# Ledger of designs, part 50: miniprotein binders against a7ua95r516to809

Target 1, 294 residues: a7ua95r516to809
Amino acid sequence: ASLSLLSISDLVPDLQFIFFWMSNAIEILYFIQQKSPAYMQTIELMDDKAGSKESLLSATISANEEAMTILEEVIMYTFQQCVYYITKTLYVVLPGLLDCNPFGTEPSSEQCRRAAGVCVCAVCVMPEAVRRVVSVFQTTSDLLQQYQVHSEIQSQMFAYLFFFTNVSLFNQLIDKGPARGWFQRSRVLQIQASVKILLDWAKGAGHNHLAQKFFAKFCSTVTILASPPQQLSQMSWKALCAEHPSLKPVQLHRILTQYQLMAELGPLPIWQPSSEDEAYIYRTVDLLESFENH

## First folded at step 16 (miniprotein)

Design jk8
Fold by ESMFold2, fold request of step 18:
Structure jk8 (fold): chain B 294 residues (1-294), chain A 86 residues (1-86)
Amino acid sequence: as target 1 above (294 residues)
Amino acid sequence: SDEAERIAIDARRMIEEAQRLAEQGDHEEAIRLLLESVEIAARSGDPYLLVKVAITAIVLALQTGDEDVIRRAEEVLRRAKELLYS
């Protein structure tokens, strides 16, 4: 259907349909993979000297290959459709993470809580923008579990969703950050707190390993930007590359340049690139990440 | 045995005809014939005929836009799985 502007809740009926048929295709594929060797062995052990055994075995092998091929194609097709619909929703909600404030430091929020006597907004500390992203992940997780989708397929789906999230957030920060003021320290700390909420969700959902792997570039970027100037100025280019291997030289250079501007620091000798990296810090074609999956 | 081989030939013919009907867009007749083939495939003793039934139901459900055909494809799949896993 038309999913360009749909929320995740509008997506649920379409995802329910796709997950039902995908999960059944997976179930049958794994069943025949488990049972095929035993069944073929029963044919090989048949008492038939007229040559019919060889013909039956050959036909059975062909039937198995045909079944597995079709099931694998169905699974890939349905997986790609799920990812397409879910990432269309993520694309719409992810930019809000960079503009929201997850801290309750505003005087009105403190006054509201104290006036009520009990913190009725404690459950709503999460900004709406963060809640919308978490809702996409949580709804996806709930549906995968509801339809008993194989855990390996669930992991692959969240690997892709985290990859997509990382690319989207990183590219927007690098591309739009200067104009939006996202490199100011107070804003970076807000972004860091918002990402922490996503990472906490992933850990609680059993996907901590995947989140650590696939959010690495954006998390490294935010970690560098959030570092106090006194601490960051003591780290050499080589040390920063070693601590943040997910960042390409041009990316690290751009992040440090924006940091220097916002912290009102001049060029630091300790941040001079190694001779190995000097050739790469101006490769603007490598600055933004591709959404293409490799 | 010879009886099982004859039943398998009949089941395969029915399933392949259902696939041909689905290819031609006659989804109602395809799913009706496929449902009929389930028990015959089970009696053949060849598990790959039940797998073929299940796969045909899945593919048809994903290709059709007809909610009645989808509902019946779900019934076919449920029954084929029940017999296959037994």
Scores: ipSAE 0.789, ipTM 0.950, lowest interface PAE 0.5, mean pLDDT 86
Fold by OpenDDE base, fold request of step 18:
Structure jk8 (fold): chain B 294 residues (1-294), chain A 86 residues (1-86)
Amino acid sequence: as target 1 above (294 residues)
Amino acid sequence: SDEAERIAIDARRMIEEAQRLAEQGDHEEAIRLLLESVEIAARSGDPYLLVKVAITAIVLALQTGDEDVIRRAEEVLRRAKELLYS
């Protein structure tokens, strides 16, 4: 199957398998953590017959530590596998979000798989490109809930997925945006509307804080690019840095430079980087976000 | 009791052998031995042996591509959990 046809639904069986074992590993880990103190106390309260108590306690501690270590490794492994599959699907669908026109009249023709009829749920009324992205997150959420995965692991999963999404969208926008016309105000407004739908979904799913945190860089970029020239041209470099602290100087400089070109603005002294930032605006290595920093 | 200790030693040996077999790629023999070990581990009265069985089942299921081994690992896990919460 072409990578373009890979849907999250195609990965559901594999994800179900991994989530099953992950959930059970977490459950057993939790069992150990909850029962071990009481069990050790029971050993400590035993009559010390010929030093057997200390040896039993030591052996029990060692066995418990080994068990916990293996379970943690299993949890990490299964978590990484889940992330791998989900991010692979996101990688396929995320580019469509940048090209999406959410103001277009094309009804999402894909019927909600949950309803025998015309579903008017928030997901079904989304533009197709947005719906595909949301479907990945929704499927992930549904699976995590189905297998009763611990809330901390759920939070970590969504944190990583939002991180990945932000990095992917940001890097694509910075790298390909000028060539694709994504820096044009009309296109930016479309992107902004599409991202808003995603953020509204994340809010409805209980992940508002994580979404706001991890999408900050992409949202800041889109906000700057969506700003009217009359407004943005009145904002100093320092003011923009202060309003958009998630952006590195090199990133902000790149955004403003491309904005200036697209808006046909002359040189704007007010956007001149500070003397402190001047050395940093040329750090092209810092321009794109890394996937490894999470 | 001396009997419980003997049972625990036997259960531990069986589980460790199952682990070794699994690491060697002998997943079918590993899961067979692990299935036998569950009830012996339960008789030992040591909950950590049941935990070790459960962990071994999880690891084996993730290492194997054999659907029958996976199914039997799920059974081992289920049984170990039942005994842990009893």
Scores: ipSAE 0.773, ipTM 0.938, lowest interface PAE 0.6, mean pLDDT 90
Fold by OpenDDE base, fold request of step 18:
Structure jk8 (fold): chain B 294 residues (1-294), chain A 86 residues (1-86)
Amino acid sequence: as target 1 above (294 residues)
Amino acid sequence: SDEAERIAIDARRMIEEAQRLAEQGDHEEAIRLLLESVEIAARSGDPYLLVKVAITAIVLALQTGDEDVIRRAEEVLRRAKELLYS
């Protein structure tokens, strides 16, 4: 199937399969971790028949270590497979978030139109592009809950997905934004509103801290770009660095340079990098975020 | 007891053979042997043999593309869990 047609719903069966086995692997791992100490103590309390106890204890330890290792590998493998499938769907739908006009009368999703009742749920009032992104996260959440996946693994999953989303959106905005007009204030305000809907969903889903942490870079970029020229032109480089610590100097410099061009501002001496940052603003390798840094 | 130890040895051998067969790509024979091993493992009184059965079922299910093997692996896992929590 062309990547363009891939929906999260198409991957639900595969994800269900993976989550089933992952959840069971986690359950068995916890069983071992909880029972092993008591079992070892039981062996230690057995009457020492001529070296049999030490051999049994050693064999039991080794078997438990092997079992835990295999389960950890299974959990890691299944986690990676889930991330792979989910990120493929995100890759398809995330560009739509940048092009979305949440203030437009986008026709309500056909699904909500067929329900004879005006569904006023928060998802039904979302722009279609935002709804598609939210649907990926919601489906992931629902599956994790359905299979009772441990909360730590759920948190790790969402951390990675938010990381991926931030990197993807940030890189697209920095790389393609000028050419696509995403740096225009009107477009930036649309992006800001769309991202706010996503963040509000994440808050409602209990992932507020993770969302704030992992979207910080993208949100900072959007905040700067959404700022009125009169306001932003009064902020020094140092003040902007302090306000937006998630941005590397090269990233901030790029954003400000593109903002200056878009707003037709002359050179602003107050936006000049500090002498300490001057060496870093030319590190173009650090301009885009890496997906490998997680 | 000597009998429980004998049963445990037999169960372990069966599970290890199932693992070997799975690694060789004989998933059908592996899952058959694994299914037989569940009840033997339970009779041993060693819960870690049931854990080993469960792990083997999980690994086999993730390695195989055969839907019937997967279904039987789910059955093995379910049965192993039932016996672990009994």
Scores: ipSAE 0.772, ipTM 0.938, lowest interface PAE 0.6, mean pLDDT 90
Fold by ESMFold2, fold request of step 18:
Structure jk8 (fold): chain B 294 residues (1-294), chain A 86 residues (1-86)
Amino acid sequence: as target 1 above (294 residues)
Amino acid sequence: SDEAERIAIDARRMIEEAQRLAEQGDHEEAIRLLLESVEIAARSGDPYLLVKVAITAIVLALQTGDEDVIRRAEEVLRRAKELLYS
């Protein structure tokens, strides 16, 4: 239950163990997929009585199907174990992104102040809350590389981690945002900057496409909230839906309602939902995202 | 061919018994029998028996919690892969 027990560094030995066995299962699966045609060809070229050759080929096909099925189950199980441990850690550290200030006061060097009298030295540092999230992603990336996990599985793992991050941040913002003051414009701009640091990490790590795809809902939310009122008030409901297709009608409606409250903007006819969407803006069951894969 | 078929039957039975022992919680006996099966599976000429050995070692390592069993499962897997990839 303690934060130290949920730290990614505390989980590295367990993750190393799981990655070792998962990577070997993946390796064997890809090996038999690549070599199966050649092996089957060897059997087909045998000079044997009808029926005996057919029986051997049928048994070999069955063995191949059995092996692939079990290996896929093992890979799925180990993959789920990895994401379970990683996302438990990630769940603890993600809310800090919504509270941190990436524009915070520049730290000063005491040695610089003493040497130059009164001086302020700029130091570029990553905020601690952002660093904790990046550390989870970076540690995961390092482990995947260390165990030479197939690139397709690496992509699937980061796709899930980015999906989880998006759901967690979006749900926290929608659910707790009013009480925590997260819809205030200055806070939204800070959140936008913090998320940009994560997107920059993903780009540098070779996962830019995955991040763009799986952060879309949260990024759209922040983009809308960060828009100046004179700009946003000129966009119709239909235009906003078209620009932000990742948002469900109930979600867009909630975001615009919060924006209106914080910008002290009265009801806008241009933001009235289309007739088709009007039935969906009150469906609170659709407001929060599920952690189940879509 | 007749000798290879007999060897394959023997290896398959050993591997399946190791799987049953693992399901019953006798991980020490399961890995001992599995280790003995590696060379027999290789002599059969059937690559899917080596794959079956490797899969069984992976599954046992993931469920056991016994460090000595895990270490021996790593040896079984390493040897099975060497023979499989040759």
Scores: ipSAE 0.790, ipTM 0.951, lowest interface PAE 0.5, mean pLDDT 86
Fold by ESMFold2, look of step 16:
Structure jk8 (fold): chain B 294 residues (1-294), chain A 86 residues (1-86)
Amino acid sequence: as target 1 above (294 residues)
Amino acid sequence: SDEAERIAIDARRMIEEAQRLAEQGDHEEAIRLLLESVEIAARSGDPYLLVKVAITAIVLALQTGDEDVIRRAEEVLRRAKELLYS
């Protein structure tokens, strides 16, 4: 179904259907790409009886182009449908990462320990909010593996999911953080610990490079906010921009403003933006990230 | 040969008719005709006719809501792949 409030488990049958047909389309596309040059070469090396070789080669090229075009369209359509279902569940569960306390997840751990005597499920030892996000990623990984989806497509799927996760977490933090108290230092340290659990999952799943690339903006934000005041107050605007290139000037400025408020610091001259960046620190249109990948 | 060319023409006509039937919403007749076309496409010696059969099955399965048509599209795809990869 296309419902906005389903758990990932409820969507597995729909995802299984889509992955089955997508994986077959991918398999056939890669097969013809691999075999087409050799097949066309055999036509080129054949005896040219009655001048029909050039006509056969031309028709074969046309058929190959038609097949690849349709298969690519099918793959794009099915990929987008998978992403649609998966991101609907991510959208619902991701905000919980900003509210959870990974240092005090007693109810989840205690319930698993009491029910089984010894918890054998890795997900049961992490905060419930983090576990929900990890479950989406793990279910996706399991399905991609079950249907033997080509590794390049698996990588693209997780690249998009990590991109979506980064945009969602960053936008929620920036937009709702003041009202929700998410910029308090103790809260930032909790968020940092929760994100580390996600990054550890991504590393163990073989997606470390993708996670480092696509989580960069959110991770930079949390790193700055978690920094001790004595360390951060010694870093100039130029140095912070260089250390955190994923952050736009308006984003870095907003983060430092929140840091100053929570650390009870006044404005610091060393954090004044360069004249070039000063033109951009108030561009609120650039503050939040777009979910569109352009 | 002339026989292979005639077989290819016949297979192509069947596959294109199946595609037309699918576009018109007659998914049952589309998949029936497509299933009949698989072995004829294989006999033609043109691997792109088997690819066309496979593609048609995939597209039909994705656009229909009929479980029986989907199941038969899976059969068509499996057979087309066996012949294509042989």
Scores: ipSAE 0.798, ipTM 0.949, lowest interface PAE 0.5, mean pLDDT 85

Design jk8
Fold by OpenDDE base, fold request of step 18:
Structure jk8 (fold): chain B 294 residues (1-294), chain A 86 residues (1-86)
Amino acid sequence: as target 1 above (294 residues)
Amino acid sequence: SDEAERIAIDARRMIEEAQRLAEQGDHEEAIRLLLESVEIAARSGDPYLLVKVAITAIVLALQTGDEDVIRRAEEVLRRAKELLYS
């Protein structure tokens, strides 16, 4: 019950707290990395009073290593906490993306927080379900920028969030898609359009490469399902494997089998797995993606 | 100077005591002592003592859950950073 009402906006104070301390830890880490060599040289240039210099240098090195270790632990901890909060929110809003009809005429009822009045920005014209997902990513981006978090940490965070999103959407589509009618042509086209909006946002936010990389599996699935039967029925198993290398044989086989059922196609020998892949199509353990593989 | 070394020893002791107090759950006394240690650390001329203060403030803020201690840790951090970049 309570999780269904959780918005990214409700987590902003907690995220602000974590990002503040994370950013400061990164800043102090960077300060140490930049200043330590010069400081060590200063100690090395001091007059050696009865071996005190070597002892001081050793103590300073040890203290520096300890400080670096603690800061790295703090950064890792705060990073994990951020990801935890953000992924909780994503978990709540992502299912709505699969049920979304982006071809509806109703504008988003929620106003852009950045503008007074009616905003016609790309986010405000998004379907509500898409906007909710984009809002999580946008809020994350805005917070990372607000606290001037190092670009590498930003990239790692978005990589993980896109990974999580891809795994979540892919698994939901594969597992629940047939039962929910998400494999129907009209629904697939809606999903494709919704994902395109998300990818266009990611491109506009400077994360195009990461989005293309980490959404590849879900995008491949949607692309196959969105293909016209006349086109897809002419593609061999080998050709489909080559065009969609992000899909495991078991996943591709499952998608094609479900596509065949939904399109009312008879058995298609051209989609028969190769002898090399035949053993792998029965590996049901590999059907769904794991969240642990990142 | 012998005075700077004495100040550095005192600052280090204060920071270490603040760390010990924080680990014991006495966050209020820890942050009070840490705040006092910032200015002493600055007088030592050792920037790594200020770094140690800053790290201690960060760790304490993430551990305490007390809003007043957090606010004072932010002040310690701010002051330590000001002195590090001076």
Scores: ipSAE 0.773, ipTM 0.938, lowest interface PAE 0.6, mean pLDDT 90
Fold by ESMFold2, look of step 17:
Structure jk8 (fold): chain B 294 residues (1-294), chain A 86 residues (1-86)
Amino acid sequence: as target 1 above (294 residues)
Amino acid sequence: SDEAERIAIDARRMIEEAQRLAEQGDHEEAIRLLLESVEIAARSGDPYLLVKVAITAIVLALQTGDEDVIRRAEEVLRRAKELLYS
């Protein structure tokens, strides 16, 4: 099956256009928010010729409310358009993270190791699949800074992009993992290493808090799956819930079921859910995450 | 003053007509009228008329798809901001 090309570089002109107008709308919104009290005060200090002061103040309040309403709608619309374009690109490149091998069996990694010197190049330790995802994030960051988008809006953008990334990776791992062999331990360790590269990018870009918050579910999943059997089998269900609060009972149950199967630990459940959680471990409607909640 | 009030009324009418033309799809006439209104709005002494000009330019640029209208909306916005922040 062939896929259409949806690279971030093809979308840069559209993103540049949207960021230009969004950044200007934000700038004007903050300007009127800062200047409105002073302007209202100048009206209050006017000489009250023919009682016009009260009418002018009322009209000015209405104009301020109208301007803020329209600017907020414009900002929301342009933000949603940016997210739409960027997440279409992420949707195409994210699945590759689950299939790639970051441990340096690739020729570029071998060349860096063969040099017998200190290898500090990020390219030599980054698989192509990871590089494609990082490219989307880096291009987005560069454009936001180029157009001087307010830092609060930049943070909201990355919060959503990390949320989208987490949901996409988690859902694919849970849904397709059995058929693709992604629950095998060697594969899980490769996935864990690939995600660590993304987390390192986010930390270096100043988004560590957002990445920690929004990747928690996927990272918890991979951490559990990567654990040695001796270590994991000694942990109770309650301890695992406490250590991994981002996972719903049905999600944790599915992860542990797949772990037990791949480690060939027999059919009898090792981890027994609490009585409170028993009603929830079979709620398949809660298994996959929704892209609609942020 | 009475002169500033007359100027403000004229600027508001021009901006609102540009908005109506944009809603009707006549983006060329909308941006032409909006560009004409910028200096009149500035002379009114009412900063919210310059804000209304800037907002109208932003909305028009996002709706139009016409590259010439977009370029002129950038000119309107740049001038409106310069006058507003002065």
Scores: ipSAE 0.804, ipTM 0.950, lowest interface PAE 0.5, mean pLDDT 86
Fold by OpenDDE base, look of step 16:
Structure jk8 (fold): chain B 294 residues (1-294), chain A 86 residues (1-86)
Amino acid sequence: as target 1 above (294 residues)
Amino acid sequence: SDEAERIAIDARRMIEEAQRLAEQGDHEEAIRLLLESVEIAARSGDPYLLVKVAITAIVLALQTGDEDVIRRAEEVLRRAKELLYS
């Protein structure tokens, strides 16, 4: 099947399989952690038949450690598989978010209209491109809840997915943005509105802190690009660095350079990097974000 | 009791053999042996044997592409959990 046709719905059966086994592995791990101390204490209270007690205790400890190790490996493996499938679907739908016009009368997809009542839920009023992204996250949330996955694992899953989304959107915006016209103010405002809808969803889903943390770089980029020339031209390099600490000097410099070109601004001495940052603005290897840093 | 210890030894041997068979790619024989081992493990009174059965079922389900083996692994897991919480 063409990657372009892959929806999160197509992966639900595979995800359900993985989440089922992951959840059960977590449950068994929790059972061991909760019951092992009492069980060991029971062994310790048994009548000592000629050193058999110490041997039994040692064997029980070893068996417990082995069991925990295998379960942790299973949990890690299943977690990675979930992330792989979910990020594959995100990879397909995320580019649409940058091209989305949330202010346009794009006909609301007929699918929610088929229910006799216009569903006025926050998801149904979303632009299609935003809804597709939100649907990936919502499906993930629903599956995690359905299988009662431990809250820490849920948090780690969303942290990674938000990280991946931020890296993907940031890299696409920096690399392709100028050529695609995404640095044009009107397009930036569309992107900003689309991202706000996503962040509002994340807030409603209880992931506000994670979303704010992991989308910081993309949000900072969009905020700078959305700023009026009159306002941004009054901000020094140092002030911009302080206001947008998530951006590396090379990234900020690239954004400002492209902003100058787009806004037809001449060279602005106020945006000159500090002597401390001057060496870093040429580190093009640091321009795009890596997926490996998480 | 000496009987419980004998049962525990037998259950452990069965589970270990199921693990070996699974590693060799004989998933059908592995799951059959696991199904038998659940009830024996329960009779031992050792909860760690039931845990070992459950873990082996999880691992086997993730290693196999056979839908019937997966279904049987789910049954093994279900039964092991029922006995663990009894």
Scores: ipSAE 0.785, ipTM 0.941, lowest interface PAE 0.5, mean pLDDT 91

